# Designs tried in a protein design chat: VH-VL binders against V-type ATP synthase subunit D (atpD). Part 3

Target 1, 210 residues: V-type ATP synthase subunit D (atpD), of Coprothermobacter proteolyticus (b5y8b7)
Amino acid sequence: MASTVSPNRMTLLALKRRYTISKRGLKLLKDKLEAMVKAFRDLYTEFDRERRYIEELMEAFVELLNQYESETSPAVRDRIRSMQLFQVEYELSTRMVFNIKVPFLDVSLKRMDIPDLYLQTGPAFYKALSVYEELLPHLLKLASLRNALHMMSVEIEKTRRRSNALEYNVVPELERTIKWVQQYLDEMERSQTVRIMKVKSMLEKERGNA

## First folded at step 14 (VH-VL; from y2 with light chain H36N)

Design z1
Fold by ESMFold2, fold request of step 16:
Structure z1 (fold): chain C 210 residues (1-210), chain A 126 residues (1-126), chain B 111 residues (1-111)
Amino acid sequence: as target 1 above (210 residues)
Amino acid sequence: QVELVQSGAEVKKPGESLKISCKGSGYRFTSYWIGWVRQAPGKGLEWMGIIYPGDSNTRYSPSFQGQVTISADKSISTAYLQWSSLKASDTAMYYCARETYTIYKDASATWYFDYWGQGTLVTVSS
Amino acid sequence: DIALTQPASVSGSPGQSITISCTGTRSDVGGYNYVNWYQQHPGKAPKLMIYEVSNRPSGVSNRFSGSKSGNTASLTISGLQAEDEADYYCSSYAGSDNYLVFGGGTKLTVL
């Protein structure tokens, strides 16, 4: 940057103003980054809690499916696979996370009116339906939370890159350039002082020679 | 350089109150969670809770909920751990630690304590 | 609550490689990558040695490495040195409220 800068007092003042603006911008980016990382942590905690709860439900569901398989003949299982057991009720909404609109899908299941299969299956089938009714909305909520975290992580990375560019590139370059211009001006002022003293000495020699 | 400096050792009687401190320097104090970790004599580490000094958001371990108060004063970059009524079983070394993070573009993340205070020994005996 | 199980002690001779285990469950170790390792010399504060199972922070010797298999995380120290004699703790975030838990600690003795 020294090769693109003419060292004079007006240039020095402009560089100092740019330095002040850059430092202010860096503070604003760090404030924004701080707030986004905090919001990310809060959302991540919700995501992790949801994931762990789904683990509990999935363990219960798998156990019930195994029992259902042992209680129910292949012909009945094939018939059940052909049936619509649930209807899906959903609402798409948005949630604000630190000025980011994040889509969320709110889902519930309602059992369809199905023939009484109790004599052809067993209690595990109906228990599995009950667990699935809870499991699916939680899985979709987890997907919404993961999408929100992804959107946040992208914004955090963008803000981090902008902050790093100011902190480790722009500001240090301005500091170096300001120092170089200041040193150059100081040296020129010393040289001008020497020239003035030489002219004064020459004028005094003319008076002494005249 | 990042540094956490804790208040000095304390000798107390059961029933007395106590507030110990942890001062952070060399980094933006409001941007990181501060955790408190207990270590009874000859025992292992126990997580007590954590605070975000930027907004005072605080979480406690179930083992310590209601037994201790975690707070912070961001104007002096200091976190606190406080008892209203000490018990002999509170005799331990207490550490503060800064929780930092790695957040990946794929939305995965992890957290860990990268800097620790020197510890504050609290002794509670008659 | 949750417990991370570590051996009470391990020992090794200078130059050997040793491994310290940290065993939990799927919910605290196996299914998640939150395991960290801390070194604590007597009378000193803990120091972070490994984070996220296997990542080494700057300033930590490459003799320290971490891994995980199933529900067991491992800290491996190669080229054992006298200065490695210390207590080692694993930690993880676990439970439905994602609380931090430490293992019981392992005392490493360098013979």
Scores: ipSAE 0.695, ipTM 0.875, lowest interface PAE 1.1, mean pLDDT 88
Fold by OpenDDE, look of step 15:
Structure z1 (fold): chain C 210 residues (1-210), chain A 126 residues (1-126), chain B 111 residues (1-111)
Amino acid sequence: as target 1 above (210 residues)
Amino acid sequence: QVELVQSGAEVKKPGESLKISCKGSGYRFTSYWIGWVRQAPGKGLEWMGIIYPGDSNTRYSPSFQGQVTISADKSISTAYLQWSSLKASDTAMYYCARETYTIYKDASATWYFDYWGQGTLVTVSS
Amino acid sequence: DIALTQPASVSGSPGQSITISCTGTRSDVGGYNYVNWYQQHPGKAPKLMIYEVSNRPSGVSNRFSGSKSGNTASLTISGLQAEDEADYYCSSYAGSDNYLVFGGGTKLTVL
C-alpha cells in the first residue's frame, strides 16, 4: 500500500480516518466474538446434558427391550412390529440462539389404542413404550441443538476471520502506510525550511555587500 | 507473550482470611476464562473453579463450592482466590491457569488450560 | 462419578519409548471429548504437552505424541531422556458439568 499511495496531507487524513474506523471495527468484532463464544459454551453444556440424558434413557430402554423379548412370544412380537403403536404429531418452532434463528422440531407421541395387544404383553412392554415416549422428543431436541451449535460455530469462525484480517493485516498495513506518509511529509517540510533559510541567508549577504 | 503471574507464598493460621492473586498479561484478559487448581502436598491436580473476567461469571467444583470465592478485576487483569476462614487442610499449592478453547464446525468443542501461573504456596499451620 | 484413571507410575530407560494411559469413566470424559496432557516437574507448574488428543503446542518436543482408542487416551514419549522424569496428568472437559477433570497423575521415572 505504501508504494501506491500519493504522499500528501489529504491522503494522510484519509488514512487516519480509515485507521480509526478499522480499530473501532476490530474492537466490535472482538466483543462480538467473545459474546458468541460464551453463548456457544452455554449451549454446548445444554447439548451435552441432553446427550447424557438420552444415553441414560437408551440404556433403560435397551434393558426393557431385553425383558420384553424374554416375556413375550415371538408371534406376539412379530405382530407388534407390524403395528403402528404411536401417532406422531410434529410442531416446528424457532429458538433464538444469540442472533441466530434455529429451527426446533417438537414431537408429541400418542399411544394408539390396541387393547387386545397390550393385554398380551408383559409389564416391560408398557415401560418400554413410556421410555420411548420420553426418548424420541429428546432425540429430536438433541438434533436441533447440534444444528444450532453448528450454525453458531460457522458464525464464530466467520467473525474470527474478519477480526484476524483487521488485526493482523488491515490495521498494521494502515499503520505502516501512515508512518511512511508522515515521514515523507516531515522530510518535505524540512527540505523546504532549509531552502527558505538558504534564500534568506543569500539575501542577507547581498544586503550586507550593498 | 501470554503470562500469568501469581502472588507470593502465604503462611497463615487456621481461621484467618486470605486472598491470593493471578495477573494475566500478553492477551485480552476479558476474552478467556481463568481457572484455579489446587494441589495438596504429594497429591494430584484438583480443579477448583473458573471465572470469566468479562462479566465475572463464576463456576465452582462441587467440592469447593462455598469453601472459596473466585473473583476478578478486569481493570488490572487480575483474578483472585480467597478464603474467609482457612483450615489446615487448605495447605496446598494453588495454580491459576488460562482456559482456552477450540470450536469445530461439526459442533464439537474442547476446553483446556494452555498457560499456567507459577503457583502460590499456601501453608496453614497452628 | 467423573474420573480419569492413570497408572500411578511408569518407568523406562533412556532412549526407550513409554506410554501412559488415561481412561475415562464417562463418555464425555476421555471419550469423544478431547484429552489433554500436562507435564509437571517437581516444584514447577504444570505445562501443556498435548491438547486435543494428539496436538503439540509450540515448543513441545516431537518426542511427545498422543493417541486415543475408545475411552482411553495415551501419551507416548519416544527416545526417553532424563529431563522427561516428571508427573504427567491427563485432563478432559466434562461438557454436561462444564468443568475440567484431571487424572490422578502418573510418575515417570527414567532409570
Scores: ipSAE 0.812, ipTM 0.925, lowest interface PAE 0.6, mean pLDDT 91
Fold by OpenDDE, look of step 14:
Structure z1 (fold): chain C 210 residues (1-210), chain A 126 residues (1-126), chain B 111 residues (1-111)
Amino acid sequence: as target 1 above (210 residues)
Amino acid sequence: QVELVQSGAEVKKPGESLKISCKGSGYRFTSYWIGWVRQAPGKGLEWMGIIYPGDSNTRYSPSFQGQVTISADKSISTAYLQWSSLKASDTAMYYCARETYTIYKDASATWYFDYWGQGTLVTVSS
Amino acid sequence: DIALTQPASVSGSPGQSITISCTGTRSDVGGYNYVNWYQQHPGKAPKLMIYEVSNRPSGVSNRFSGSKSGNTASLTISGLQAEDEADYYCSSYAGSDNYLVFGGGTKLTVL
């Protein structure tokens, strides 16, 4: 940049203005980045808690399913697979996570009353249903949280890139250019002063000889 | 260059209060968590807690909750670890460390200590 | 309980390769890509040697490498040197608890 700019006072002023703006921008980006990263961590904690909880539920669920399979005839299981066991209600909600709108799908499961089903299955089946009722909403929540984290990560990355560009490229370049222009102007002024002094000296000598 | 400089060794008696410090330099102090790690003589590293200097948000290990206080002064880029009443069992080396992070687009993330202070030896004896 | 388990000690001769294991009690602790390794010489502060299972910070010798299988992370030191004699700690972030966990440490002796 130093080689491409015209070294004059107006240019210097313009560069200084750009520098000030860039510095302010950098500060804002850094602040934003810090805030987002902090928020991300909190959200990640929530995400990981949900994940762990789901893992626990899944373990229990699998065990119960195994028991169910052992206690129930294949014919009955086939019949059950064709049954609507739950009435599912969906509600879309939104959560703001650090100025990011994140969609959440809330699911409510209502167990259908199926006559004599208990006689055909057993306690494991109903326990499994109960676990499932708990599991499904959490799975959906986990998905939403993951999505939120993803969105935040993208934003964090973008912000970081911009911040880095300002910090390591734009601002330093401006600083260098400003310094160069300033030095140039200072040298020019010095040269002019010297020239003026020489001329004055010459004139004085001429006057003295007259 | 990132550097954490801790206060000097302390010799105290049981029941006395103590506050040790960790000063960070070479980076934006408010942008990174600072952690404290205890190492009893001949023992391993124990995570005590962390503080975010930007807003003084603090988290403690359950083992150290209520036992110590972590604080920070962002104006001088310094984190603190303090005891209201020292015990002989508090005799240990205490390290401060900067916690850094990696965030991935797949929603995974990790935090770890990348820079460490030189440590502060605290000796509590009657 | 959240814990990382390391062998208490390992030994090797100069020039040999040794491996230190770190096993987490939970999938999130010691699992995933969150395991870090620290080296500590006697009377010195810990130093980060490996982060995120297998990454080396700048200035760390390429003799140090990390890997993971299942819930077990491993630090491998190739071409063992006398200067490698130290305590090594694995660490992992416990996301659900939002804190770092350290292993019990492994004393490496160079014979």
Scores: ipSAE 0.812, ipTM 0.926, lowest interface PAE 0.6, mean pLDDT 91
Fold by ESMFold2, look of step 14:
Structure z1 (fold): chain C 210 residues (1-210), chain A 126 residues (1-126), chain B 111 residues (1-111)
Amino acid sequence: as target 1 above (210 residues)
Amino acid sequence: QVELVQSGAEVKKPGESLKISCKGSGYRFTSYWIGWVRQAPGKGLEWMGIIYPGDSNTRYSPSFQGQVTISADKSISTAYLQWSSLKASDTAMYYCARETYTIYKDASATWYFDYWGQGTLVTVSS
Amino acid sequence: DIALTQPASVSGSPGQSITISCTGTRSDVGGYNYVNWYQQHPGKAPKLMIYEVSNRPSGVSNRFSGSKSGNTASLTISGLQAEDEADYYCSSYAGSDNYLVFGGGTKLTVL
């Protein structure tokens, strides 16, 4: 509040210095926010592309699973359910998304050596294996992208909050306080001048009466 | 306070070049995408593309890829739409619009055009 | 191709409620919340009325509301007034490249 500061010349200079620093800080925060929002949208677009592709793969996979169940006896299906069909190979990596290190899980599937079951299952089983082999890496990529977007959204919110505090609270308060201190000093100087002129006028009238 | 002011109407002949402008004011120009939207006489809105003036990154609708050039000069807060050789079918109203966003804590997000220019009528006829 | 389907026209009397539909697929409407609505009076630029399916920007009358059911988004105008006579467009970000698409537009006539 303006009433919480001592109105003198030294205080005015300090307030003006803080105003300049705050305006510079606001520009830097807006520059950072600009870059973060752009990076977020680029990543979000990649996330949406992956999500849409996964939806296509999932629809195909479900259809193939239905065909597999219609082509395969319950006994053979039970045998397949107990088999290890894939070996999962993975590697943790890090991507830098606007100064944020985000872990990514890179996954590939190696199909295990399974007996030739074509005559017992039909073609849908093998097609389903092929779709799953593609689907799982994309699902894990999507999870990594989702996590990255979350980490970025938190940082964007923090930066936006700090930028808003400077722009709408700190800077306007400094402007008001500077204005108040300047007006107080101007009034003090004017009042002093008027008082001096009044005394001078009274002294001149007394000289004129002599 | 946010304002998008477009250049004036143009009357051109087929084969001529043209560059129309969209000047943004009252906001930080480099922080928002600018989209271009075409509207042929009596027809609906067609998205042509967007540009992010901060880094000049552009995206075009497949229908307009290679047909126009979208650019920006951030030093004067101005976006441009440009043809190298106009066709009669380019006769339309062209709008620029600022695309803003909402980004949520749960990482969901959406984009939308909150401010539009007044439009630039381009007429191409023999 | 990705398209958002709107009725060509709709009409209503003052005071009535009307609804304008915008139908797409799960990929552009049903599975995502990117639908926006724009109003355009003749000779004027479009104006944002609804974003993110149902959000109303500041300065837009609460007579305008948005919703979605399945693959169809809807703009509802209650208490229809003469000033509401305009063209209305929906939009969404759709397809594998997430491009912006506008619906064909709906002419609202107030009788």
Scores: ipSAE 0.705, ipTM 0.885, lowest interface PAE 1.1, mean pLDDT 88

## First folded at step 15 (VH-VL; from z1 with light chain R26S S27R)

Design g1
Fold by OpenDDE, look of step 15:
Structure g1 (fold): chain C 210 residues (1-210), chain A 126 residues (1-126), chain B 111 residues (1-111)
Amino acid sequence: as target 1 above (210 residues)
Amino acid sequence: QVELVQSGAEVKKPGESLKISCKGSGYRFTSYWIGWVRQAPGKGLEWMGIIYPGDSNTRYSPSFQGQVTISADKSISTAYLQWSSLKASDTAMYYCARETYTIYKDASATWYFDYWGQGTLVTVSS
Amino acid sequence: DIALTQPASVSGSPGQSITISCTGTSRDVGGYNYVNWYQQHPGKAPKLMIYEVSNRPSGVSNRFSGSKSGNTASLTISGLQAEDEADYYCSSYAGSDNYLVFGGGTKLTVL
């Protein structure tokens, strides 16, 4: 940039303005980045809590399934596999994460009324259904949280790149250019002063000889 | 250059109060969490808690919850660890450390301590 | 609670390669959690040697490397030197509790 800029007072002023704007912009981006990273951590914590909860539910669910398999005849299990046990209702909602709109899918499960089948199953089956009713909505929540984290991560990366560009490329380049222009102007002023002094001295000499 | 400088060694009696400090420099102090780690004599590292100096958000280990207070003064880039009433069992080396992070586009993230203070030895004896 | 298990001690001769293991649960070492390694000389503060399983910070010797298999992370030190004698700690993010967990530490002796 320094080699392509015309060194004059107007240019210097323009560069200083650009510098000031860039510095302000950098500060804002850093602040934004900080805020986003903090929000990301909070969301990640929530995500991790959900994940752990789901893991616990899954463990319980698997145990119950094993018990169910041991307590129920293969014929009955086959029948159950072919049946719709739940009516699933979906509701789409939106959550604001920082400044990002994230879609959330809320799911509600309603047990189908299958009286004859339920009477043929052991207690493990009912418990398994209950766990499943709890598990599925949380799985979907986890997916939504993951999506939110992804969206935030992308935004964080963009912001970071912009901040880095200002901090390590734009601002330093402006500083260097400003310094160069200033030095050039100072040298010119000095040169002019010297010329003026020389002229004055010459005039004085001429007056003295007259 | 990132640096964490801790206050000097302390010798105290049981029941006394104490506040030790950790000053950060070479980075934006408000942008990183500061953690405290205890190391009893001849023992391993124990995570005590962390603080975000930007808003003083604080998190404690369950083992240290209510036992210590972590605070920060962002104006002087300093974090603090304090006891209201020291016990002999509080005798240990205490480290402050900067918690850094990596966030990936796939939403994975990690947190770890990248810079450590030199440590503050606290001795509590009758 | 997240727990990381390390051997109490490891020893090796100069020039040899040694490995220190850090074993956690699937929740701790596996999945989204990364393992970090710290070196601590007697009377000194811990130093970050490896972050995110296998990455070296600037200034750390290339003799130090990290890997992970299953629920076990490993720190390998090649070309063992006397200066490598220290305590080594693995650490991992605990997730929901927003805290870091340390292993019990491994004392490395250079024979």
Scores: ipSAE 0.737, ipTM 0.889, lowest interface PAE 0.6, mean pLDDT 90
Fold by ESMFold2, fold request of step 16:
Order: C-alpha cells, then sequence, then structure tokens
Structure g1 (fold): chain C 210 residues (1-210), chain A 126 residues (1-126), chain B 111 residues (1-111)
C-alpha cells in the first residue's frame, strides 16, 4: 500500500466513511461526465452543421469573387477595396454551456449606402456582397462554437481522469484495505473468544470441585 | 460484457403494427446513442435513425422519417423501433447498435458503432 | 440510394494484400474524418474494424488498416486469410444535414 494502516475498530470505521464518500463522489463524477459528453455532442452537431453550411457559402463566395475580378477593372477594384461596404455590429456575450461560461460573439452586418457602381462593375460584385453578409456571421459563430468545444473537451478530460482515478485506483484500494482490516479484526475476536472459553472452563471446574 | 439483446423474429401481415426491442446491458444505457440499421434480404446496411435514451433526443434518416418511431425506456435499458402499419417492403433484418465516441483534447471528435445486437428478422407477407 | 461508393466485389489469394475503396466527396470523406469500416459475415451482425479512418479497436488484427487519399478511404487487409471472406461496409456522417450513410458494401472473396 501507499500508506500504513493500523488495524483497529476506529480505523475500520474511518475507512468505511471514506469509502462511502468516495463512492458518492464517483457517482457524481460519472453523472457529470455523462451530461458533459451529451452537451458536447449537441454542440458538436451544431458546429458540424455550421461548418458544412459555411463550406457551401464559401465555395459560392470564392466563385463570385473570381467572376467579380474578371468583370471589373483593376482601378475600379482598388476603389471598391478602399470603400466601407458594411458596418459591423457586434456583441460579446457569455453563455452557459453545461456549467461552463463560454464567450460568444454575435455579429450582424448593415450594408452601407453604396455609390452607383453598376456601369463600372458587373452583377457578381452585388451577389458576392449578399453572400458575404450571410457568411461572416456564420464564420464568427463557428469560431465561438469551436472555442466552446475546446473548453468543454478540456473539462471532459479532467473529469474523466478524476473518475478513472476513483473507479480504478482509490475505491478498489479502499475495498482491499477495508477487507484486510475486517478480516484481521475478525481473527483477533476469534482468538480472544477461545482464550475466554478456556478461562471459563477452568473456573467452572474449580467451582464444581468447591 | 456490453451486450445488446434484440427481440425475436416476427412474421406479420401488411397493415399490422409492430414494436421490436433492443435491451442494453453491461454499460450505462443512458450515456450512449442507440442506432437502428436495416438490411433488406441480400442487400446492404441502411441507417434508419438514432436515439439518446438519456433525454430521448432522436434523429431519423429522411428515408424513414414518418415511417417508423424510435423510442426508449431508460428504466429497463431498452430501445424500441416500431411501425404503425407494416408494408411488405419492411421485410428485412433490423439491427440495433450502440454508438460510442472518441473526444480528443483538441476538441475534434468522432462517433461509431462499437457493439451490435444480434438482429431481429421481420417478415411481412400476405 | 448510396452516397458512398464501394466496389461490389473484390477477390484475392491467401497471403496477399487487398484494398477496398470507399469514395465520397470533399464534403464527407475528403474533408472529414468520420469514415468507419464494418465487417459482416453471412448471418451475423456487423463488427467494427476501423473507426475514424485509420484507428483499430482492441481485438482487431493489425492486418487491417485504414487510410484515405483525397475523397477515397481505403481498408487494407494484409496477409489475407479465409476467415476474412465477408461483406465490408464503410460509413460516414455526410451531406448538408449530416446524416449517417453506409456504402453499398463490398463482398470479399478469398480464392
Amino acid sequence: as target 1 above (210 residues)
Amino acid sequence: QVELVQSGAEVKKPGESLKISCKGSGYRFTSYWIGWVRQAPGKGLEWMGIIYPGDSNTRYSPSFQGQVTISADKSISTAYLQWSSLKASDTAMYYCARETYTIYKDASATWYFDYWGQGTLVTVSS
Amino acid sequence: DIALTQPASVSGSPGQSITISCTGTSRDVGGYNYVNWYQQHPGKAPKLMIYEVSNRPSGVSNRFSGSKSGNTASLTISGLQAEDEADYYCSSYAGSDNYLVFGGGTKLTVL
């Protein structure tokens, strides 16, 4: 064992108390782990759905950017590049995901009044603006979801480690130690009982002779 | 140790209802998704849907949405697949399977069926 | 209908290596690591052989390995044995709704 244990009645009671507390702690950790893994799966499903949708939007956006560059002169592209096309409005919030506070960035875009450019650029530019207006909030949501998943995965691993330590080390060691102490005390009681019976037998013989 | 035991083979007529079961043992039943997989005679595997017995969260394949009901009774560690009105095309072997997971420290994760039931043969004939 | 394409059959002689392919798209097999492989002997339930493209669960022979290249995942069986004769299915979560999909299956015949 890692420590010395004196086999007496008080030690046995203390060990049984530690065992009860440890078994309760193990159940609580397993319940917590179950809930965290389910919450992780739910969030991961949302993350994966967002990622797949973003892949669709990104493919469309890149295609539109290529068309825009073929439809628009370099001078006009440089002018557009210097324009503020959107006002970005954002809000930092903290949300609880199974007892973990995680930051979320909520973003919305407001399209600015854009000068009349349709004689200087083609329709791909305006289509790209529409796709980007949807794409950027989804990208930032994806980043928030990824961060939340990371925070959850770290906590899940910590909880699994503690649960495993209790289940496969601490609780079995307590069970073995309790059994050893109980068996030792039972043997001591049997030995004392035999000695008492010999003394009583000798006393009964002397009373019968008297 | 982990075991999924399914109910016995069924012979039914079109239009009858049916509920087949999958009892899980040797693990925390509420901690894992249970999937249902169909295999028509001589054909491949076809995912029907999946349930989390802990909260009854259920997802169906589009091919089976509205055609079957997946449910669970966590008090007896049992998942169910049921039809309100069987068709001849429902003749198949039906498997339940436990979906487990690996979650990595980098937050990546994957899900897969590690234990399968023995299957329930459902025959629907006139 | 089947979204993951497998050859209908593959054959090989004992001791050889064979591969079974599972072809999808960049939005499932190519871009994600959700490919699993299952072995099914006739009249038996499927058995997990490979998960997450290349991971082998405990109790599965090291003769089985998985990989992917581009949009195609592969199950490789080295040192082919008669007991390997079975149907093999790949699976992945796929599509915009992220549903589970099985490949059509590949019957492996050991000559």
Scores: ipSAE 0.591, ipTM 0.831, lowest interface PAE 1.6, mean pLDDT 87
Fold by ESMFold2, fold request of step 16:
Structure g1 (fold): chain C 210 residues (1-210), chain A 126 residues (1-126), chain B 111 residues (1-111)
Amino acid sequence: as target 1 above (210 residues)
Amino acid sequence: QVELVQSGAEVKKPGESLKISCKGSGYRFTSYWIGWVRQAPGKGLEWMGIIYPGDSNTRYSPSFQGQVTISADKSISTAYLQWSSLKASDTAMYYCARETYTIYKDASATWYFDYWGQGTLVTVSS
Amino acid sequence: DIALTQPASVSGSPGQSITISCTGTSRDVGGYNYVNWYQQHPGKAPKLMIYEVSNRPSGVSNRFSGSKSGNTASLTISGLQAEDEADYYCSSYAGSDNYLVFGGGTKLTVL
């Protein structure tokens, strides 16, 4: 940029103004990045808590499924696979995370009546249904949190790149260009002073000859 | 250049109060969590808790909840660890450490201590 | 309470490779990639050697490597040197409230 800049006083003032604006913009981007990363960590903590709770539920569910398979004949298991066990209800909502609108899916299950199975399967089946009723809403919440984290990670990367471009490219280039223009103007002023001194010396010699 | 400089060694008596400090420099202090780690003489590292100086959000290890107070003054880039009433068992080296992060585009992330203070030895004896 | 188990000590001769283990559960070491490794020389502050199970920060020798299998993370030091003699700690975020836990530490002696 120094090679494309006319070195004069007006140009120096314009460069200094742009430098000031760029430094203010960098501060704003740093503030935004700081807030986004903090919000990301808070949301990530919520995500990890959900994931760990789901692990607990999943372990219980798998254990109950194993018991169900040992208690229930293949013919009964096949019949159960053909049944609709739940009615699904859902609600779509939006949650704000640091000025980012994030969709959330809230789901609940309503168990359908299947009373003729009491004679053909054991208690593990019904306990497994109860765990699944809790498990599925938590899984969908986890998916919503994961999507929110993804949306935030994209915005964090975008903001980081803009901040880095100002901090390591734009601002240093402006500093170098300002330095070059200032040095040029200082040299021009020194040269003009020497010319004035020579003219004054020539005028003094002419007065001495008069 | 990132530095964490802790306050000097302390010799105290049981029942006295104490506040030790950790001053961060060479980075944006409000942007990173600061953790406190205890090491009793001849023993291993114990996490005590962390603070985010930007908003003073603080988390404590269950072992230290109610035993110490972690705070920060962001205007002077300093985090603090304090006791209202010291015990002989509080004799240990105390480290502060900056927690940094890697956040990936796939939303996975990890956190780790990249810079540590030199430590503050606290000795509590009658 | 959550614990990360390390051997109390390990030893090796210069030039050998050694490993230091850090054993947790499927809900911390096994299921997540939050394991970090720290080196501490006597009288000095800890230094980060490995983060996220296997990543080396800048300035750490490639003789240090990390891995995990099942519920056990491992720090491997190849080409063992006298300056590697130190205490080594693993750490991980763990538990339902995601607290940070350090292992008990392993003293490495270079014979």
Scores: ipSAE 0.624, ipTM 0.853, lowest interface PAE 1.4, mean pLDDT 88
Fold by OpenDDE, fold request of step 16:
Structure g1 (fold): chain C 210 residues (1-210), chain A 126 residues (1-126), chain B 111 residues (1-111)
Amino acid sequence: as target 1 above (210 residues)
Amino acid sequence: QVELVQSGAEVKKPGESLKISCKGSGYRFTSYWIGWVRQAPGKGLEWMGIIYPGDSNTRYSPSFQGQVTISADKSISTAYLQWSSLKASDTAMYYCARETYTIYKDASATWYFDYWGQGTLVTVSS
Amino acid sequence: DIALTQPASVSGSPGQSITISCTGTSRDVGGYNYVNWYQQHPGKAPKLMIYEVSNRPSGVSNRFSGSKSGNTASLTISGLQAEDEADYYCSSYAGSDNYLVFGGGTKLTVL
C-alpha cells in the first residue's frame, strides 16, 4: 500500500479515517463473534440434551417392541405392519437463534382408530405407540437443532475470517502506510525549512554587500 | 504469550472466608471462559465451574454449586474463586485455566483448557 | 453422567512405547465427544498434550500421539523418556451438562 499512495496531507487524513473505521469495525466483529460463540454453546447444550432424551426413548421403545413381539403371533404382526397406525400433522415455524432464522418443523401424530387393535396386540404395543408419538417430534426437533448449529457455525466462521482479515492484514497495512506517509511529510517539511533558511541567508549577504 | 498467574498459597481455619485470584495476560481476557479446577491431595482433577469475564456469566458443577462463588473483574483481567465459609475438606490445590474452543463448519465443537495457572494451594486446618 | 475410566498406573522403560487408555461409553467417547489429554508433573499444573483426540499443541513433542477406537481413547508415548514420568488425565466435554469431565488419572512410571 505504501508504494501506491501519494504522500500528502490529504492522503494522510484519509488513511487515518480508514484506520479509525477499520478499528471500529474490528471491535464490532470481535464482539459479534463472541456473542455468537456463546449462543452456539447454549444451542449445543440444548442439542445434546435432546439427543440424550431421544436415546432414552429409543431404548424404551426397543424394549417395548421386544415385548410386543413376544406377546403376538407373526401373523398379527404382519397384519399390523400393513396398517396405517398414524396420521401425521405438521406445522412449519421459525425460531430465532441469535440473529439467524431457523426453520422448525413441528410434527404431531394422531393415532388411527383401529378396531380390536388392543385385543390383538396387547399393552406393550400401545405403550410402544405412545413412546413413538413422543419420539418422532423430538427426532425432528433434533434435526432442526442440528441445522441451526450448522448455520451458526458457518456464520461464526465467516465472521472470524473477516475479523482476522481486519486484524492481521487491513489494520496493520494502514498503520504502516500512515507511518510512512507521516515520515515522508516530516522530511519534506524539514527540507523546505532548510531551503527557506538558505534563501534568507543569501538575501542577507546581498544586503550586506550593498 | 498467554499466561495465567494465580495468587499465593493460603492457610486458613474452618469457618473463615477466602478469595483467591487468577490474572490473565497475553490475550483478550473477555473473549475466553476461565475455569476453576480442584485437586485434592493425592486425588484427580475436578471441574468446578467456568466464568465468561465479558458478561460474568457463570456455570457451576452441581457438586460445587452453592459451595463457592466464581467472579471476574474484566478491568484488571482477573478471575476469582471464593468461599464464604471454608471447610477442612476444601483443602486442595486450585487451578484456573483458560477454556478454548473449536467450532467446525459441520457443527461439531469442542471445549477444553489450553492454558493453566500455576495453582493455588489452600490449606484448611484447625 | 459421563465417566472416563483410566488405568491407575502404567510403566515402561526408556525408549519404549506405552499407551494409556481412557474408556467411556458409546454416548460420549464413542460418540461425538472429543477427548483431550493433560500431563501433570508432581507439584506442577496440568499441561495440554493432546486436544480433539489426536492434535498436538505447539511445543508438544511428536512422541505424544492420540487416537480413538470405539469407546476408548488412547494416549501413546513413543521413545519413553525419564521426563515423561507424570500423571496423565483424559478429559471430555459434557455438552448436556456444560462441564468438563476428567478421568481418574494415570500415573506413568519410567523404570
Scores: ipSAE 0.812, ipTM 0.933, lowest interface PAE 0.6, mean pLDDT 92

